# Designs tried in a protein design chat: VH-VL binders against Holliday junction branch migration complex subunit RuvA (ruvA). Part 4

Target 1, 202 residues: Holliday junction branch migration complex subunit RuvA (ruvA), of Salinibacter ruber (q2s5c8)
Amino acid sequence: MIDYVSGTLVDKTTDSALVDVNGLGYRVHVPTSTYKRLPDTDEEVTLHTYHYLREDDESLYGFATKAERTVFETMTGVSRVGPKLALSALSAMTPTELRDHVMEGDKSRLTQISGVGTKTADRLIVELRDRLADLDVLEDTSPLSGGSDARAEARADALEALTELGLSKADAERSIRQVLRDNAGIQSADELVRRALKADQE

## First folded at step 19 (VH-VL)

Design t33 (from t25 with heavy chain E104T)
Fold by OpenDDE, fold request of step 22:
Structure t33 (fold): chain C 202 residues (1-202), chain A 125 residues (1-125), chain B 107 residues (1-107)
Amino acid sequence: as target 1 above (202 residues)
Amino acid sequence: QVQLQESGPGLVRPSQTLSLTCTVSGYSISSDYYWSWVRQPPGRGLEWIGYIYYRGHTTYNPSLKSRVTMLRDTSKNQFSLRLSSVTAADTAVYYCARDDYYYTGGDYWDAFDIWGQGSLVTVSS
Amino acid sequence: DIQMTQSPSSLSASVGDRVTITCRASQSISSWLNWYQQKPGKAPKLLIYAASSLQSGVPSRFSGSGSGTDFTFTISSLQPEDIATYYCQQHYDYPLTFGQGTKVEIK
């Protein structure tokens, strides 16, 4: 299945990321915790993903850490826990916090999750206590940025240069993305601009 | 097809224990769902009493918790309600019901989708 | 406890009329709201779950809307067979609670 998505962040909302991977756009649902860690648009990003497949629901979920993905998978694997609830949980608390609250049976903390009342909190405790206890690693500090600072700076400079040359910001961004899809290793603004201009002429 | 049927005495004396059994057919009560009891006094609304989870855990309405006991017999595929120290206020039609869940909007939502026919229990001297 | 308050307690309408019942929760229950129909001498029947989802086999004239604290149940065109008492019910917190019911009659 789709275990990760790596590409250019095209757009982001509080609950989703749009990632361009070689001309294919993936909209990925993300928890707030991941949203906060997303790079700026037009930068490289890598998300750990879970492809949620049901008869009437096919969606891609993305996370900053493997731990979050694992917890998401664990949660959605139990009875009466959907992906939205799982995302809400990960938005409200870290994997370790969730585990701790579940293990302690702390309904007061679990009900802080959006849409979770005492019945759902109780269910989470019953269904997840053993499963979460079996998880070894629930923390990860891996960065989401797939690019270098130098690349980011080159992009920014190239964007500025292209806009000064009369391109709209949107067109400039599109051209830069196109160039980087073909040549991901470019770290020079000048080279980026040169190729972007050429691409726009074709 | 899943069916629920209440059984038990229709008359109970004050201070005694009301006992009802719900027999489930077409589905094992140990496989899934919350197996619930709901009552309705004559001419009045509905009151949730509690349920037993398919994993065996019970949860009761706090207003009745001290008097309520729910058990299950997996071998007979039955779950039961015991209500102690009954008074006239406990006169009601008692329903057993399945608390099922439905997927929509990325979440599962609970509802009572299958009910028994109900059993009238009258508390009288 | 979460109190569920329905309005009105009773109503009388003509066949074909649009009927609207409201249900208010004393606190937010997200979409953990169900609607039931109960005919005399019968068990309640689930009509709507998750505030707005129509139960399988239920006529499309029935609908529900709302989230949080305020919910609405609607019969777009009242039929004679719709004579019943309707209940809202929350599945958010223990204890699970019902509204007091709305008796619907035909003029």
Scores: ipSAE 0.909, ipTM 0.963, lowest interface PAE 0.5, mean pLDDT 93
Fold by ESMFold2, last read:
Structure t33 (fold): chain C 202 residues (1-202), chain A 125 residues (1-125), chain B 107 residues (1-107)
Amino acid sequence: as target 1 above (202 residues)
Amino acid sequence: QVQLQESGPGLVRPSQTLSLTCTVSGYSISSDYYWSWVRQPPGRGLEWIGYIYYRGHTTYNPSLKSRVTMLRDTSKNQFSLRLSSVTAADTAVYYCARDDYYYTGGDYWDAFDIWGQGSLVTVSS
Amino acid sequence: DIQMTQSPSSLSASVGDRVTITCRASQSISSWLNWYQQKPGKAPKLLIYAASSLQSGVPSRFSGSGSGTDFTFTISSLQPEDIATYYCQQHYDYPLTFGQGTKVEIK
């Protein structure tokens, strides 16, 4: 399985990135949300990837954040949901928005995804509710140029640590979000946890 | 080999409840797919009534929703249709059908791939 | 409700002729369009799914095309066994709806 691709961004389109890794060019399919975060060509990029493999289909999908990759993997593991639908969902809404709309049963929002009618929207709600309920959907919106993965990892580690310390997932997410809004440069999980615990007391 | 077969009364009086059962052989209705009812008035086109998803969720045609109930009996591998307060307009051949899916072009696509033989239900005094 | 309009309502053609049936959806259904064949006294039979994909076991003389609102079904060389009524059907929005049918006969 290819979990990430790190190299020079050679070319990009609205739905793909060509990344040169030591002379190998990987064409990675991406949602529009990831395309918008790609650096200029000739710059370094790292994408979180998912290697989609069937007997009759093999493609590499890539994402700006681990949350997006996890949602993609979760969606494509569900009956009657293919990678093109999953990319369309991530192009139309954030992981947090998708989880919230599925948990609320909001068909009208889900049908705004390209190619999704009311039957598919119903299936997404039925199949994804339990799978998305506790999923970590926190994202770092920083550019993909270097260092971005470190912040995302710190947020994921901080969320896990805060829930182990007794905060609900919602409270932990809120506290982390507040800390990062006030201190955008933090890339240490320990520092995030420390400050989030203070913010939770407020 | 998966097979669907409709059964039930062929004659129902107006204002009564039409009740049909689809017996599925060769596949468990709780394992996958949507299990559907479609009807066809004599000499006319097809109308989707509703279906039950393998996980148990139901969806009905809004034009019939107030009168339709679908249930399943997984121990008998059957799903059923009840249509209340029938009139002559409900006279039709009733089909049960499997709602299957196919992968192509990076997506899955749905269609009715296996149908029962159909059961004519006449609503008449 | 998405209305599915087929044209023509009926047609008559000779063996070997190319037959074309059109189907129009009242709003975009992407490629969620299926075609069924129904012979007298029989249940419908799936021929084409996803607008253009041929069901297993269906002869290659049958084909479909289109996306969005406008779809076409073609029999490249009509055979005697193709006498039937053909229906398009959208699988995109509830309620799932069918066209009114096209009856195909041989002269």
Scores: ipSAE 0.811, ipTM 0.923, lowest interface PAE 0.6, mean pLDDT 89
Fold by ESMFold2, fold request of step 22:
Structure t33 (fold): chain C 202 residues (1-202), chain A 125 residues (1-125), chain B 107 residues (1-107)
Amino acid sequence: as target 1 above (202 residues)
Amino acid sequence: QVQLQESGPGLVRPSQTLSLTCTVSGYSISSDYYWSWVRQPPGRGLEWIGYIYYRGHTTYNPSLKSRVTMLRDTSKNQFSLRLSSVTAADTAVYYCARDDYYYTGGDYWDAFDIWGQGSLVTVSS
Amino acid sequence: DIQMTQSPSSLSASVGDRVTITCRASQSISSWLNWYQQKPGKAPKLLIYAASSLQSGVPSRFSGSGSGTDFTFTISSLQPEDIATYYCQQHYDYPLTFGQGTKVEIK
């Protein structure tokens, strides 16, 4: 079993990371949320991994947070839920959002996951409700290792800029929180504003 | 090895309740799968009626939901269909079917893999 | 409801001919499409699941393709035992729905 992969990031795509560990290249499949937190190539990276093994399939999946890995493991441990569906779920919503939609029985939100129709949404609710109820899946949106002052200033500046551009304070705060959910390390107000405006349009 | 067999009356009067039972052999209906009913009017296509999930959850075709009830008897390894207030439009061959799953391409996919022989139910005019 | 439209509704072909049946979903169903064969007086038999995966014990002359809304079923070389009605069926949204069927006959 491979529990984590730590090494040099050689290559990345929107759904995978190639990590060099002393001459061994591991292709690690990742959800979009983890892709967005990957460093630039040639930098060090550590991913929490899950080694998915079947008689007829073997793949390595990786996550920026333990919450994501725990949800992935919980999902793939349920009958009729495969790793591709679990990755799609984590690419479409956070662990907290997924748990909340399952607990609420919200089929309409679950069908927003790529490839998930109402039958699959219903099965996710039925199979996962008890398994996700006790999980604390709240992701830490705090800075990874940077100074909180720089990030706090960037957030304050971004909020002011977005409201000057016409967003309500509530909408601006929502957009900033959504961007930071998947990009917790952003320290540039300009980058935060740019991404928040794109998220608001989409 | 797993087999499904429909049983019940072949003739039902209009406005009465159609009642069919599917007996499953070789597998416990409470262990896995969805256990389904599908019907086919003579010379016509197939219509899904509903199913019971092995955990007990039921789902019905919205077009029939007000008239359909499905139950199971785990001790006899049977699941049943009741369709109330029948008309001539409910004349059909009724099949029970297992809703199975297959792993390919990193995911699971569902299909009806085992069917009963079918039971013709005529609603007499 | 997701409507499944098959084309053609019937066809006649000679032994050895390539037969193609299309199935169109009224909205995307990803690859949640199954194909069944039904001979007169018999229950349907699963041939293809997940749009393109061949069920165990089904001859390799049967194949399927497609994703989203447009799907194709092919018999590469029609055999006498392939005379049947063929149905596509989506397993994506409730209610689960079937195409209207395609009757295949030998000329």
Scores: ipSAE 0.808, ipTM 0.921, lowest interface PAE 0.7, mean pLDDT 88
Fold by ESMFold2, look of step 20:
Structure t33 (fold): chain C 202 residues (1-202), chain A 125 residues (1-125), chain B 107 residues (1-107)
Amino acid sequence: as target 1 above (202 residues)
Amino acid sequence: QVQLQESGPGLVRPSQTLSLTCTVSGYSISSDYYWSWVRQPPGRGLEWIGYIYYRGHTTYNPSLKSRVTMLRDTSKNQFSLRLSSVTAADTAVYYCARDDYYYTGGDYWDAFDIWGQGSLVTVSS
Amino acid sequence: DIQMTQSPSSLSASVGDRVTITCRASQSISSWLNWYQQKPGKAPKLLIYAASSLQSGVPSRFSGSGSGTDFTFTISSLQPEDIATYYCQQHYDYPLTFGQGTKVEIK
């Protein structure tokens, strides 16, 4: 239902953000990884959100990246995995690290998640292995900045520009992905195009 | 209603293999849950032996792992325990139990919610 | 292995008394602590899961609290039918382990 919230950051704690959206205050629960990426109070913020709804539990969860939200949604979609466990996992490791540890069956790393003993670690591996194998977790790890999704806009504009210059859509997407792996914070379409053209030539 | 019932011999000689079967009624053992064995020596406390997960994976208590095998027969809706090379120390009431889960406080939590009535196995010559 | 130590090993109390049993884990188990009641000749019965959540159909005189390593179980007003041995049990790490039990008797 609510896919993002964008507004002024009124207050933050280690596990929540209060975002003022033109007079409406949204309390959004966040993992530590997202808390660390929040701006100072009174600055603009945008969070990708997931409205978690159960019979006796409804809350907004928020993430700095789409990859984190995707992992949260995937985790809470399986039996015996609740939102607190999913937040704890994202607080302890990146989406990529979580996927890799699950794929490798690395129980010792998974028990580093707060509240996760060896029984829960085994269950995460058994239940999540196939669900995490095909996720696109690497592409959307960039933090949000300001009141817009500027990286997504710059990527879309760069893709259009590169295809106008004669690259196939597939080649353009590949080149942009390579540039963003080296410079995740780029929010200028011109800079993306310049670096993508150089990467394509090399 | 889901019910669990242990069956097997009440007397086993030392060095032989103890074999017990848990018959589950009212629920398919391949649909969900962990299906567990727990034992209790006479007048003493409880010891977890192991479980088989509904997806088929097993985990055993390390103290017994070298002697324990658990299997299931989904056509009979049964899971079984084999404990090899028994001694008098293996004399106990053996329970099968369902490992269920509950949502509270934003997480799921596990507990043994349904138990069989127990089967006493005595190891004696 | 996570050792679960209950205290006391046995107790005797009058009908109507408040009874408290403690359980200590040798390392943190978060709130992965269950309490079971076992009457003579019967299988254990789940009373409390997740340290403090009451199982369906269990009388409200039973309660639990704690997190980490230190847990308590309370019977607010002991009844004659509460004569049993009570076990705590951790569901956090393999092997799953039980406390040694606390026998509760009526004076």
Scores: ipSAE 0.777, ipTM 0.911, lowest interface PAE 0.8, mean pLDDT 88

Design t33 (from t25 with heavy chain E104T)
Fold by OpenDDE, look of step 19:
Structure t33 (fold): chain C 202 residues (1-202), chain A 125 residues (1-125), chain B 107 residues (1-107)
Amino acid sequence: as target 1 above (202 residues)
Amino acid sequence: QVQLQESGPGLVRPSQTLSLTCTVSGYSISSDYYWSWVRQPPGRGLEWIGYIYYRGHTTYNPSLKSRVTMLRDTSKNQFSLRLSSVTAADTAVYYCARDDYYYTGGDYWDAFDIWGQGSLVTVSS
Amino acid sequence: DIQMTQSPSSLSASVGDRVTITCRASQSISSWLNWYQQKPGKAPKLLIYAASSLQSGVPSRFSGSGSGTDFTFTISSLQPEDIATYYCQQHYDYPLTFGQGTKVEIK
């Protein structure tokens, strides 16, 4: 349902990200691997998300890569594997590592996952071996920040331009954030400035 | 309603093989869960023997592994325990049980939620 | 093997009393701890799973707490029907293991 969340990172903890999307705050559970890749607060971020829906549990999980999301989805799709376990697994190892350990039946490595004993390790091996083997691509080098170095540069340039035009740094940042929320694909400083100024006039 | 019932001989001679069958009603043993055997010597605590997974693989207590065999008959919806080379120490009430799982806190947790009534097996010459 | 040690081995209390049983694991088992009630001549009955979750149909006077290595089982108000042996059990590692049990009697 919710395949990605893109917006401004408002807050982050070791296991979650709060992303503002046009005035809506989404708390997204993230593995440690994704946490480490999160930008600073007030920066733009895009997470690949899995909307976990149960009768008594609705949560959003986010990942830096599609591969991680795919593995998360694959894991939570099997019997007796909850989202917390899947998240812990992805915190402990990469999708490739997880696949390899599962394929090799390496319980010693799997038990390094928080909360995973030998029974759970055994279950993971049995339930995930075939499913993980069928996954073609487990590597994704896509940046979390929806913008390449180019976007960051564009933002910096736009900020400078707006402040030169008399806006406070805080106001300029706010305006840029708003523009980017409305138009995440903007990579031009000029366009950012133009739109930011327009927004302030409305 | 899911029910489990143990069946088999109540008396086994030393060095022979103890054989028990658990008949499951109300649920297919090939659909889910770990189907377990637990025993309890008279006046003593509980000992997990092992289980057969719904997918067919087995896991045994290492202390009994060399003597234990668990099988399933999906057509009869039964799973069985064989314990070879029995001694007086193997005298116990034997329970079959379903190892189910419950979701809480973002994880699934395992527990024995349904038990058979138990079958006393006495090893005596 | 993970050893589960219960305390006490037995206790006698009056109706209405608060009863507390402790279970210690020889190593961390996270919350993979269950509590069972076994009445004489009967199979164990699941009361608590995941250390603190009450099984459906079980009276609210039963509760569990703890994580890691130390766990507690509590009967808030002991009833006559609660006479039984109670077992903790870990589901973390093979082999699955039980505590030695705590026999609960009424004075």
Scores: ipSAE 0.894, ipTM 0.954, lowest interface PAE 0.5, mean pLDDT 93
Fold by ESMFold2, fold request of step 22:
Structure t33 (fold): chain C 202 residues (1-202), chain A 125 residues (1-125), chain B 107 residues (1-107)
Amino acid sequence: as target 1 above (202 residues)
Amino acid sequence: QVQLQESGPGLVRPSQTLSLTCTVSGYSISSDYYWSWVRQPPGRGLEWIGYIYYRGHTTYNPSLKSRVTMLRDTSKNQFSLRLSSVTAADTAVYYCARDDYYYTGGDYWDAFDIWGQGSLVTVSS
Amino acid sequence: DIQMTQSPSSLSASVGDRVTITCRASQSISSWLNWYQQKPGKAPKLLIYAASSLQSGVPSRFSGSGSGTDFTFTISSLQPEDIATYYCQQHYDYPLTFGQGTKVEIK
């Protein structure tokens, strides 16, 4: 129901952001990866959000990237995975790392998530393997105060194009990430593809 | 109301295979939960044997893994335990149990909430 | 394997007494600790999950606390029907393991 919040960052803690939207203050729970990308207080911020609603719980969760939100939604949508566990996972590893560890069945890496023992790690693998296989896990490394959806669209298009050209999804994502680390402002899928192909070949 | 009931032979000879069946009434074992076996030697503590997840995946206690197999028959709503090469040390009350979950504090937590009555299996020559 | 150590192994107390049982995990299990009551000849019965949450239908005289490695189970006022053996159990790592049990009797 609430897909994003955009407004003035009033306050932040290690695990939350208070965003003022025209007089409405939204307390948004965030992973540490998103906290580290928050601007200074009194600056503009936009967070991708998920409105977690249960009969006995209501909270708003927020993320710097759509990939993080997608992973959060996917995790909390399967049996016996709650929002705190999902935030812990995104605080411990990137969306790409999480997908890779789940696809490989790497319980030892998954148990590095705070509060995750071997039973929970096993359940994450069983429940998430099929759900994560085809997700877009690309991250936008741009500062949260700024940027546009055009960058996200270009990255999604570049990923699709690179996989059609023969790269594995993992290789395509790595190449795009490398290009964007060096060229954060690229908004053209064609330019991303050209540079990613050169990066992949090296 | 969900009920679990163990059944099977009460006496098994050494080196043979112990076989037990848990019949579940009031709930489909393929709909949710872990379905588990736990045993208790007479006068002693409890030992988890393993589970079968509602999706069909199994996990076993490493100490028993080479000798244990769990299967289910969803048409009879039953899950079973097979323990091979038994010795006197395998004499115990065998319980089947449902591994349920609870939401509190923003997370889910697991526990064995429903148990069968238990079936004593004696391994003796 | 995570070893669960209960203390004491047995105790005797009077009706109305406060009873305390401790459970120590050999490594952190966060709050993945459950408490069960077992009467002679019966299956275990879940009392406490997630270290401190009371199972539905369990009397409020039962409580639990702790996280990490040190956990406590309390009966605030012992009743005759509370005579049983009590087990802690971790649900964090395979293999799932139980404490040795604490037998509670009335003097």
Scores: ipSAE 0.802, ipTM 0.918, lowest interface PAE 0.7, mean pLDDT 89
Fold by OpenDDE, fold request of step 22:
Structure t33 (fold): chain C 202 residues (1-202), chain A 125 residues (1-125), chain B 107 residues (1-107)
Amino acid sequence: as target 1 above (202 residues)
Amino acid sequence: QVQLQESGPGLVRPSQTLSLTCTVSGYSISSDYYWSWVRQPPGRGLEWIGYIYYRGHTTYNPSLKSRVTMLRDTSKNQFSLRLSSVTAADTAVYYCARDDYYYTGGDYWDAFDIWGQGSLVTVSS
Amino acid sequence: DIQMTQSPSSLSASVGDRVTITCRASQSISSWLNWYQQKPGKAPKLLIYAASSLQSGVPSRFSGSGSGTDFTFTISSLQPEDIATYYCQQHYDYPLTFGQGTKVEIK
């Protein structure tokens, strides 16, 4: 349903990202591996997402790579595997590592996942062995940055220009964010500055 | 409503094999859950014996592994416990139980939610 | 094996009293802890799962708390029908293990 979220990273915690998409903020649960790859706040980000929908739980999970999302989906699709466990697994190991440990029946490695004892490890092996074996691509191939280096530079330059024009850093940042929310495709500092100044006059 | 009921001999001679059957009604044992055996010696605590998973694999308590065999008969919707080379120490009330799971906090958690009434098995000459 | 140690082994309290039982695991078991009530001649009954979740149909006077190694079971107001032995049980590692039990009596 919600396969990706692309927008401005407005906040991040060790286990979540807040992404603004045209004025709508999405809180996305992320594994540690994805957290480590998140850009700085106010930067553009694209997350591969899985919308976890249950009768008593609705949450959005996001990943740096399609492989991670696929593994998450595969894990949560089996009996007695919740999204938290799946997230913990992906925090502890890569999709490839997880597959390998499951295929090898390595309970010792699987129990390194937070909250996983030998019973759960055994269950993971039984339930996921065939499903993980059938997965085609588990490589990390997707960047998280939705913007080019050029966009980051443009933002930095725009910030500097606006501050030189007398705006406070906070106001400049706010204006730039607003402009980018309205026009996510802007990659020119001059255009950012121009629009930011117009916005402040309105 | 799911119900479990133990059946089998209440008396077993030393060195013989204890055999019990759990009949499950209201749910297919091949659909989900860990189907478990737990025993309780008179006046003592509870000891987990082992599982048979709905997918058919078994896991036993290491302390009993060499003597325990669990089987299932899906056609009868039953699972069984066999304990070989019994001694007086194996005298206990034997329970079959369903190991169910519950969702909370983003995880599934396991517990024995349905139990049989228990069957006393006495090991005596 | 994970050892589950309950305290106390037995207690006597009055109707209406708050009763507290503790359970300690020899190693961390996260929240993989259940509490059972067993009355004489009966099978154990699940009261609490996942350390703190109340089983459906169980009175609200029963509660559980804790994570990791230390867990607590509480009866907020002891009732006559609560006379039983209570067990904690871990579902984290094989073999699954139970505490030794706490016998609760009424004065």
Scores: ipSAE 0.909, ipTM 0.963, lowest interface PAE 0.5, mean pLDDT 93
Fold by OpenDDE, look of step 20:
Structure t33 (fold): chain C 202 residues (1-202), chain A 125 residues (1-125), chain B 107 residues (1-107)
Amino acid sequence: as target 1 above (202 residues)
Amino acid sequence: QVQLQESGPGLVRPSQTLSLTCTVSGYSISSDYYWSWVRQPPGRGLEWIGYIYYRGHTTYNPSLKSRVTMLRDTSKNQFSLRLSSVTAADTAVYYCARDDYYYTGGDYWDAFDIWGQGSLVTVSS
Amino acid sequence: DIQMTQSPSSLSASVGDRVTITCRASQSISSWLNWYQQKPGKAPKLLIYAASSLQSGVPSRFSGSGSGTDFTFTISSLQPEDIATYYCQQHYDYPLTFGQGTKVEIK
């Protein structure tokens, strides 16, 4: 449905963004992580969105990265996980952290999410463990205002290349993240792969 | 209409194992619920014993964990409770219940929405 | 374990009276609180879920409010059929726990 919203940021709160798109204002629920990455008002912004539509609830959720949206979709697709819980989870931790905690069965970390007790933590582990295991949760540190597509594509291509070379997906992701932390300006898949392989050998 | 019905012996001797079965009708136990046991000693409050999840895993009250075993039989649409090494303190009405969920405020919330009639189990020497 | 403390333990009121029961959790449970009605010799019946949501088929005279640690259950106009013991119950942490109950009688 509504996969992205692109326009002028008119207003922002700690949990929402108002984006003007050719005279239509869209209020988008955002996690804290996305809020922190929003530009100033009156600047252009693009959010990856998920249109949550139920019988008695229609809301738009937006994220800085496709990974966050994918995790949100995955979470809200399982039993007894609503959009508010999913949003809270993404506010409390990154997609990678969430995946790792779920995979490790770390209830102590999951209960740090607002409104999450041990029962919910247990449910998250049971319902999401298999679903999150195969997800690409590579974080995208690109600005929301531009240049994100080229970098995202480079990351995806680099990840694929590294996995084809025999690295595990997790190792490949870790290496790519490390490279990008050290060199945020890299937009070439070849360069990412080259540096990632070098880092893995050290 | 979903119905739960407890069945089992009403009298158990000390140190023996209490065994109860909950028969579910009108709904599959393989559906997305926590199938629960709750007990109530005569004249007292309610104590949660544990559940068996529709996916098969179990969670028990820590106070009873060492003595409790819950199983499910999908072919019979039943789930069961076993409580070993019983004492007089285990005398109670035992209820099976469905732990369902409801959507409100952007989240799902759990509650025991359907209960069996309860089965009195007396531990007597 | 999360302790649920109800107040009062018992009360007697007249038909038509407003009845209020409080429930306090030993720690924050967000809105993971349910209220049940239990009549003598019967199983508990769900009245309120998520602290304030009325269960389908339950009369509108029943209501719940609160979040965190302090919760309130209210009968706006007590009816003869409301004679029962009422329980709050948290669904936040294992083990799931109930309040000690409040016995409601008619004068």
Scores: ipSAE 0.906, ipTM 0.959, lowest interface PAE 0.5, mean pLDDT 93

